# Designs tried in a protein design chat: VH-VL binders against q9ut70. Part 3

Target 1, 155 residues: q9ut70
Amino acid sequence: MTIYAFYIYSRKCECVFAHRWKPSDRNSMETLVSQLEQNSIEDDMEKLIFGVVFSLRNMVKKITADQDQFMSYTTSKYKLHFYETPTNLRLIFITNPKIDSLTHVLQQIYTTLYVEFVVKHPLYTHVPPSAEEGGINCEIFRITLDRFVRTLSCF

## First folded at step 14 (VH-VL)

Design r06
Fold by OpenDDE, look of step 14:
Structure r06 (fold): chain C 155 residues (1-155), chain A 124 residues (1-124), chain B 107 residues (1-107)
Amino acid sequence: as target 1 above (155 residues)
Amino acid sequence: QVQLVQSGAEVKKPGASVKVSCKAFGYTFTGYYLHWVRQAPGQGLEWVGWIDPYSGDTNYAQKFQGRVTMTRDTSISTAYMELSRLRSDDTAVYYCAREGYKYGRGYDDYFDSWGQGTMVTVSS
Amino acid sequence: DIQMTQSPSSVSASVGDRVTIACRASQSISKYLNWYQQRPGKAPQLLIYKASSLQSGVPSRFSGSGSGTDFTLTINSLQPEDFATYYCQQSYSYPLTFGGGTKLEIK
């Protein structure tokens, strides 16, 4: 398994959806999170991820005068893939560093899954007791996303 | 309401195999990881492994690797745990447990629903 | 494997008492600590997940705190139905491991 996690951030920069797959090496991913937390960042991983993306995006805008798009960045431990929708929704994949850009996959997730199950079919959304305020509480979206991701050749 | 219903008590001889079932009600069976946890009489809890009911993927504790097999039948929302080459120290109550899911955070390997348990006795 | 140590192994208390149970991990597990209650002859039930998050349906008298290696479960005003065995469980890494349990008995 090479895909580790998927996140959706709202236009208000809030994580509204998070899914972490259980790779064979889940300990590695958790270790990464732990290491990030130990660096005096006691905030949730979701906030940290957003901070990184925000900073990189701003940097790209400044350097290229809005003629470039932030797509991904890679470390020795993971690759972050990024897509922003026209409505300023931010979709993020965290994968193995060797995985090619998944921006097109993120776009597909937005157009075929998010729009279909979250936007067009609000009846599939509910507020379970454990859900965070403002989060996407759509089981069909979650399940369909999981199935879709598992069909990817890089999974 | 989420409910996990397990099969009845088993009595086995050393060296035999046992297969325990866990039927899920009240939720999408293939949408949640299912774990197995056992408890020897008067003892604590021991994690055995998990299965993804959708894909059939499994993760076993090293202690049980080679002896445990977790499977599922999605058509009847039922998971199975088979333990082979049984020993006396395998005597325990075996629980199936659903892994909780929090929207916005995902899976965190906590168990929000439990079966009633299946007593497996291994004796000569 | 991460070792989980609970203390005390047993505690006697009265209805209305404040009770605290400690759980220590052999290494840092961040906030990946869960608490369960098990009544005699019953399956465990989730109380707290992610160190301090209260499970839906669980009374507010239950609370969890801690991070890293040291964690605490607190019952602010003990009720008759709270007499049970409590377990902590780490979800930081596989294999998942439990503490040895704390038996809460009536005084």
Scores: ipSAE 0.445, ipTM 0.835, lowest interface PAE 1.3, mean pLDDT 88
Fold by OpenDDE, fold request of step 27:
Structure r06 (fold): chain C 155 residues (1-155), chain A 124 residues (1-124), chain B 107 residues (1-107)
Amino acid sequence: as target 1 above (155 residues)
Amino acid sequence: QVQLVQSGAEVKKPGASVKVSCKAFGYTFTGYYLHWVRQAPGQGLEWVGWIDPYSGDTNYAQKFQGRVTMTRDTSISTAYMELSRLRSDDTAVYYCAREGYKYGRGYDDYFDSWGQGTMVTVSS
Amino acid sequence: DIQMTQSPSSVSASVGDRVTIACRASQSISKYLNWYQQRPGKAPQLLIYKASSLQSGVPSRFSGSGSGTDFTLTINSLQPEDFATYYCQQSYSYPLTFGGGTKLEIK
């Protein structure tokens, strides 16, 4: 398994959806966050992820005057893939460092899954007992996303 | 309402195998990981493993590797745990439990719904 | 494996009392700690997940705190139905492991 996690952030920069695939152990990102938390960092993983992306995009903007040039960053432990939709949703994959760009996959997830199940069919959204208010509480989206990701050659 | 209904009590001899079933109601069976946890009489809880009902992927505790097999039948929303080469210390109540899912966070390996438990007694 | 140690193993209290149960991990587990309640002859029920998040439907008198290695479950004002055994469980790494339990008895 080379895909570790998927996140959606709203226009308000809030994480509205998160899904993590189960490796035998916690993924590299989880380990990193755990290590950071040991250093008295109390921020949630989702906030940390967004913060990093936000900072990198700002740097890219300052250097190139175009923040849309940011696509991914890679560490020895993981690669973060980024896509911003025309509606300013931010989609993120966390994967193995060796995985090639998944920007096109993120775009496909948006156009075929998110638009279909979350936008066009708002009735699919429900609030399960463990869900937070304001998030994408769409089970069909979640399940379909999982199935879709599992069909990827890099999974 | 989420409900997990397990099969009835079992009495087995040492060396035999037991297969416990867990039928899920009130939610999408293939959308949630299922775990198995056992509890010996008067003792604490011990994690056995999990299964992904969709893919059939499993993860067993090392203690049970080679003896436990988790399977599922998606057509009837039922999970199974089979434990072979039973011994006396396998006597316990076996629980199936659904892993909770936090939208916006995902899976975090906590159990938000439990079956009623299945007592398995291994005795000569 | 990560060992989880609960203290005390048993505690006697009265209705209306404030009770605290401690759970310690053998190594840092960040906030990956969950609490369960088990009544006699019943399956466990989730109370708290991720150290401090209250499960839906659980009374607000239950609360969890802590991070790293030390965690606490607090029952602010005991009710008759709260007399049960409580377990902590780490979800930091596999295998998942539970504490030995704390039996809350009527004084």
Scores: ipSAE 0.474, ipTM 0.843, lowest interface PAE 1.2, mean pLDDT 89
Fold by ESMFold2, fold request of step 27:
Structure r06 (fold): chain C 155 residues (1-155), chain A 124 residues (1-124), chain B 107 residues (1-107)
Amino acid sequence: as target 1 above (155 residues)
Amino acid sequence: QVQLVQSGAEVKKPGASVKVSCKAFGYTFTGYYLHWVRQAPGQGLEWVGWIDPYSGDTNYAQKFQGRVTMTRDTSISTAYMELSRLRSDDTAVYYCAREGYKYGRGYDDYFDSWGQGTMVTVSS
Amino acid sequence: DIQMTQSPSSVSASVGDRVTIACRASQSISKYLNWYQQRPGKAPQLLIYKASSLQSGVPSRFSGSGSGTDFTLTINSLQPEDFATYYCQQSYSYPLTFGGGTKLEIK
């Protein structure tokens, strides 16, 4: 019943934004989340998440010829909720495995928060900024995302 | 440049309360969890709890639940720990300590910056 | 609660010596083990986090190793400023807990 992490991956499979929430029980899912997330810029984290994102994208493309891609993937320890835009921007939640799909919440984050604070950001020369440029470093986006996620009933 | 500056030493009688302050410099105060750790004279270290300065949420060690209150004032980048119903075994140096991860970027409670400590003496 | 046991409780060594300090957890804590140095009358200072990651500004003569339940802090080529008490701390679960400390005396 908690949301553990949120990620945005670019079309180049670079992590350009990462946010994680401290779990209510530190020893519940901490090991898995730590393995999936270290730092938004770390090469090892890119390889781990790339494998997950690439595998999920391949499965969806086999059965769907649509430009919007929605998927969730559940193990005994976590659920991955995935939303991909037609431009191959990828938004991901990592959650408790018993939570219903949040893929439409990811779409809402894209259409309201990402568009407002990242697409419309006056200082980004391209969208999303690359990981080497520091990724999405807009603190208003992070604050607004965190506040929005904390209002969800499953949080 | 990161610095935590704590309030001065306190002498209290049993049954009183003490409020220790911790002012943050050189970083975004709401961007890091802040912990309190105490050390009785000649003893080891004991974790008291943490506060999330962004939300005001707290988590206290069970030993202190009901006696400790952690608060903050984000306008002056200052955290507070108040311990009530003091007794002689609360005599200790109380430290504030900052987590090494920026808010939302990590899941580890290691402390990369510490205040100088505040001696609280409870005597009678 | 996870109990952290340090050994030895004190050690006396000469400048230039190599010293090892052990820390044992009462249950597996993966790699969530941190090391601090506390000089007399001072606040603790972080040396090592995540068992083996060296904190910025800490000399390379300090190193950490281990996982699970058994961890080691190693100091190569002791310097006079290394006279201090060393604490391990687990960050795996609440309440966060510290070892009892190892006092390092320089002969």
Scores: ipSAE 0.026, ipTM 0.649, lowest interface PAE 6.7, mean pLDDT 81
Fold by ESMFold2, look of step 14:
Structure r06 (fold): chain C 155 residues (1-155), chain A 124 residues (1-124), chain B 107 residues (1-107)
Amino acid sequence: as target 1 above (155 residues)
Amino acid sequence: QVQLVQSGAEVKKPGASVKVSCKAFGYTFTGYYLHWVRQAPGQGLEWVGWIDPYSGDTNYAQKFQGRVTMTRDTSISTAYMELSRLRSDDTAVYYCAREGYKYGRGYDDYFDSWGQGTMVTVSS
Amino acid sequence: DIQMTQSPSSVSASVGDRVTIACRASQSISKYLNWYQQRPGKAPQLLIYKASSLQSGVPSRFSGSGSGTDFTLTINSLQPEDFATYYCQQSYSYPLTFGGGTKLEIK
């Protein structure tokens, strides 16, 4: 498993969509979970992603304005891939640190999947529902996203 | 609206195999993990494993490794659990259950819909 | 494996009573605990997920609380239809494990 999670943050810096992929491991999940800590730190990861997104935007803006849309951040344990839409919607992958940038994939997800299934929905609004309201609750988008990501060679 | 309908009761001798089916209605079958959980008479619940109906991937509890096989047929929205080399302590009701999905958090390994159960009796 | 201990194993109570069922995990499971109701001869039904979130369609007299190792299911105004066995289940790690159950008998 090389792609761990996908997130969407709203312009209000709220996490309005999150998708995580189950590990394909027949060993003890306690061992895998302690290595990944994904189930126990999911809410903390969302807070960390918000902090990293803010830090990355601030750092890029100080260097060049053109870099605000396309950014990645790599540690020894994970890599964050970032894409911001013209409407300040923030799409994020969390992956293995060895994965090449997926910012072009994030853009594809927005222009093809998000637009097709969320924007074209009859009740669409520019600002997604808040986290308290359940965020982006679009089953077709979720399932199509999951299937699309599973076709990536780096998955 | 979500409904899981399982096959009928089975009576088997020790050493035989049993295959239980679980047909899904009212949702996109390949969009949700399915789990199998069993309950021996008068006892609590025991997790057997899960299947991803989209990919066919499975994860089995260690206790059942080597004896359980979970499969599915996406064309008829049906999952199967086969348990081989049956023993008397495999006598139980076997349930299929759909894992819930929270769109702000993903999968959480809780079961929001259950089949009616299939009684499997292993005796001589 | 994470062991889940429920107490009491059975309880008798009257209509209108407040009933509290405890569930203890052998290690911290954060908030990843679910509660199910199983009526006699029926499949389990989800009541509460992630410790305190009420499943759609479940009466508000049911509530859950706790985090870490100690969790509680509370029924605030017991009704005759609440005669059932209640199970907790951790969703923190595999194998997923259930408590031994608490049988609620209505006087």
Scores: ipSAE 0.483, ipTM 0.788, lowest interface PAE 2.0, mean pLDDT 82

Design r06
Fold by ESMFold2, fold request of step 27:
Structure r06 (fold): chain C 155 residues (1-155), chain A 124 residues (1-124), chain B 107 residues (1-107)
Amino acid sequence: as target 1 above (155 residues)
Amino acid sequence: QVQLVQSGAEVKKPGASVKVSCKAFGYTFTGYYLHWVRQAPGQGLEWVGWIDPYSGDTNYAQKFQGRVTMTRDTSISTAYMELSRLRSDDTAVYYCAREGYKYGRGYDDYFDSWGQGTMVTVSS
Amino acid sequence: DIQMTQSPSSVSASVGDRVTIACRASQSISKYLNWYQQRPGKAPQLLIYKASSLQSGVPSRFSGSGSGTDFTLTINSLQPEDFATYYCQQSYSYPLTFGGGTKLEIK
């Protein structure tokens, strides 16, 4: 079972962090990119995920304001795991569709890694940095996140 | 500044093994995939495989499966490629290359820094 | 395996010329194509990634374009240091594969 990607979207629905993993075993002739690319010649996965996140944001916002929100969305090809903080920061996993929900893992990433390395980052004037400013570019956050996710039994 | 420094040239007999080293400078060694690419004299480039220096996981081109072993020593930021049962057509310059990482994009299988190359000559 | 075909295999040009090098994939690789320059006796160096993105430190006279199966590298206003061999490489699927190279020589 494989975790394909992790994303952070800001309150303004901007992707401020993205990380994709390589498969742990070699699939036939496909890289991670070819596994996720299906029906668009010029679109990338980030545009597709933005559309899904934006739709979910509008639905969640109408139901409950400023509360933690947990959702997952499964297709035949992938499962999207979604966690939104009270401040409308959105953390997302894209995984194999058969993996159990990881929404509480996303919350754990927020409360431990994001808070420790992004919120407490001495050089960020605001959190998260905007996508135009280059987003979250903290190497220790990236490496620590990567290492943490690789410890998950479903990885 | 990112720099990859490889071990010196090797001359080997058919059937022997060779182990090429690649020492990394100027970046977090365990944070980037490392690839090996070879170039036979007067020929083009051929991908051998990659190693994840953090986990030790590897992915080899099928052509080399069973003959190549990629390892690393994280305490000295050094990767190794060992090729066994050498044949004359293994004569090539062997490069290590770091895979680029772009924030907001992730790993993308392009090589943004290369070692100077190690000539391996296999002759009877 | 995805085969990468470069053309021409060699080209002669003068300083100041505009040169275009083609690379064709045996199947669609979307935009997952990279370009490298290799000067004689040196390691390859990245010029372009993801078809058209210029690597940091590469002069703006280099540009890349294409999607699907057909890609081009263009060098505007050729300089003496540009005489080298150029390789394309697909990053769409494993094994990663390179084109056969295009040698750019002084006319």
Scores: ipSAE 0.422, ipTM 0.772, lowest interface PAE 2.6, mean pLDDT 83
Fold by OpenDDE, fold request of step 27:
Structure r06 (fold): chain C 155 residues (1-155), chain A 124 residues (1-124), chain B 107 residues (1-107)
Amino acid sequence: as target 1 above (155 residues)
Amino acid sequence: QVQLVQSGAEVKKPGASVKVSCKAFGYTFTGYYLHWVRQAPGQGLEWVGWIDPYSGDTNYAQKFQGRVTMTRDTSISTAYMELSRLRSDDTAVYYCAREGYKYGRGYDDYFDSWGQGTMVTVSS
Amino acid sequence: DIQMTQSPSSVSASVGDRVTIACRASQSISKYLNWYQQRPGKAPQLLIYKASSLQSGVPSRFSGSGSGTDFTLTINSLQPEDFATYYCQQSYSYPLTFGGGTKLEIK
């Protein structure tokens, strides 16, 4: 298994969906977050991930004057894959560093799964007690996403 | 609403095999990881392993590698745990347990629903 | 394997008392710690997950705290049905492991 986690962030920068696949140990990202927590960082993993992506995205825009797109970054421990929809929804994969860019896969997830099961079925949206915006509470989306990801050659 | 119903008590001889069943009700069987945990009489809890009811993927504790086999029949929403080459120290109540899922976080390896348990006694 | 140590192994208390149970991990497990209650002859039941999140349907008198290696389960005002054995469980890495349990008995 080389895909560790999947996240969806709203246009208001809130994590509305998260899924982690099961390694024998916590994935590299979770390990890093755990290490950071030892240094009195109280932010959740989802917030940390967004912070990094937000910073990199903004940096790219400044350097290329909005004519470039942030796709991924790689560390010795993991690779973060990024796709932003026209509606400013952010989809993220966390994978093994050796995995090629999955931006096209993220786009496919948006167009075939998110649009179908979440956008066309707004009743699946719920408001978590701690969130200002609605989250994704759709079992069909979750299950279908898992099945889809497992069919990927890099999984 | 969520309910896990296990098979009845078993009595086995050393060296034999036992197969315990766990039938799920009230939720999508293939949508949640299922774990097995055992408890020897008067002792604590010991994790045996998990199975993904959809893919059939499994993860066993090293202690049980080579002796335990977890399977499922999705047509009847039933999971099975088979333990072979039984020893006296395998005497325990065996539980199936559903892993909880939180939207926005996912799986975190906590058990939100438990079967009633199956007593397996291994004696000569 | 991560070793989980609970203290005390047993405690006697009365209805209405405040009780605290400790759980320590042999290494940092962040907030991946869960608490279960087991009544005699019954299966365990989830109380707290992720160190401090209260499971739906569990009374508010139960609370969890801690991070890293040290965790605490607190029962603010004991009720008759609370006399049972309590277990902590780490979900940081495999194999999943449990504490030895704390038996809460009536004084």
Scores: ipSAE 0.503, ipTM 0.846, lowest interface PAE 1.1, mean pLDDT 89

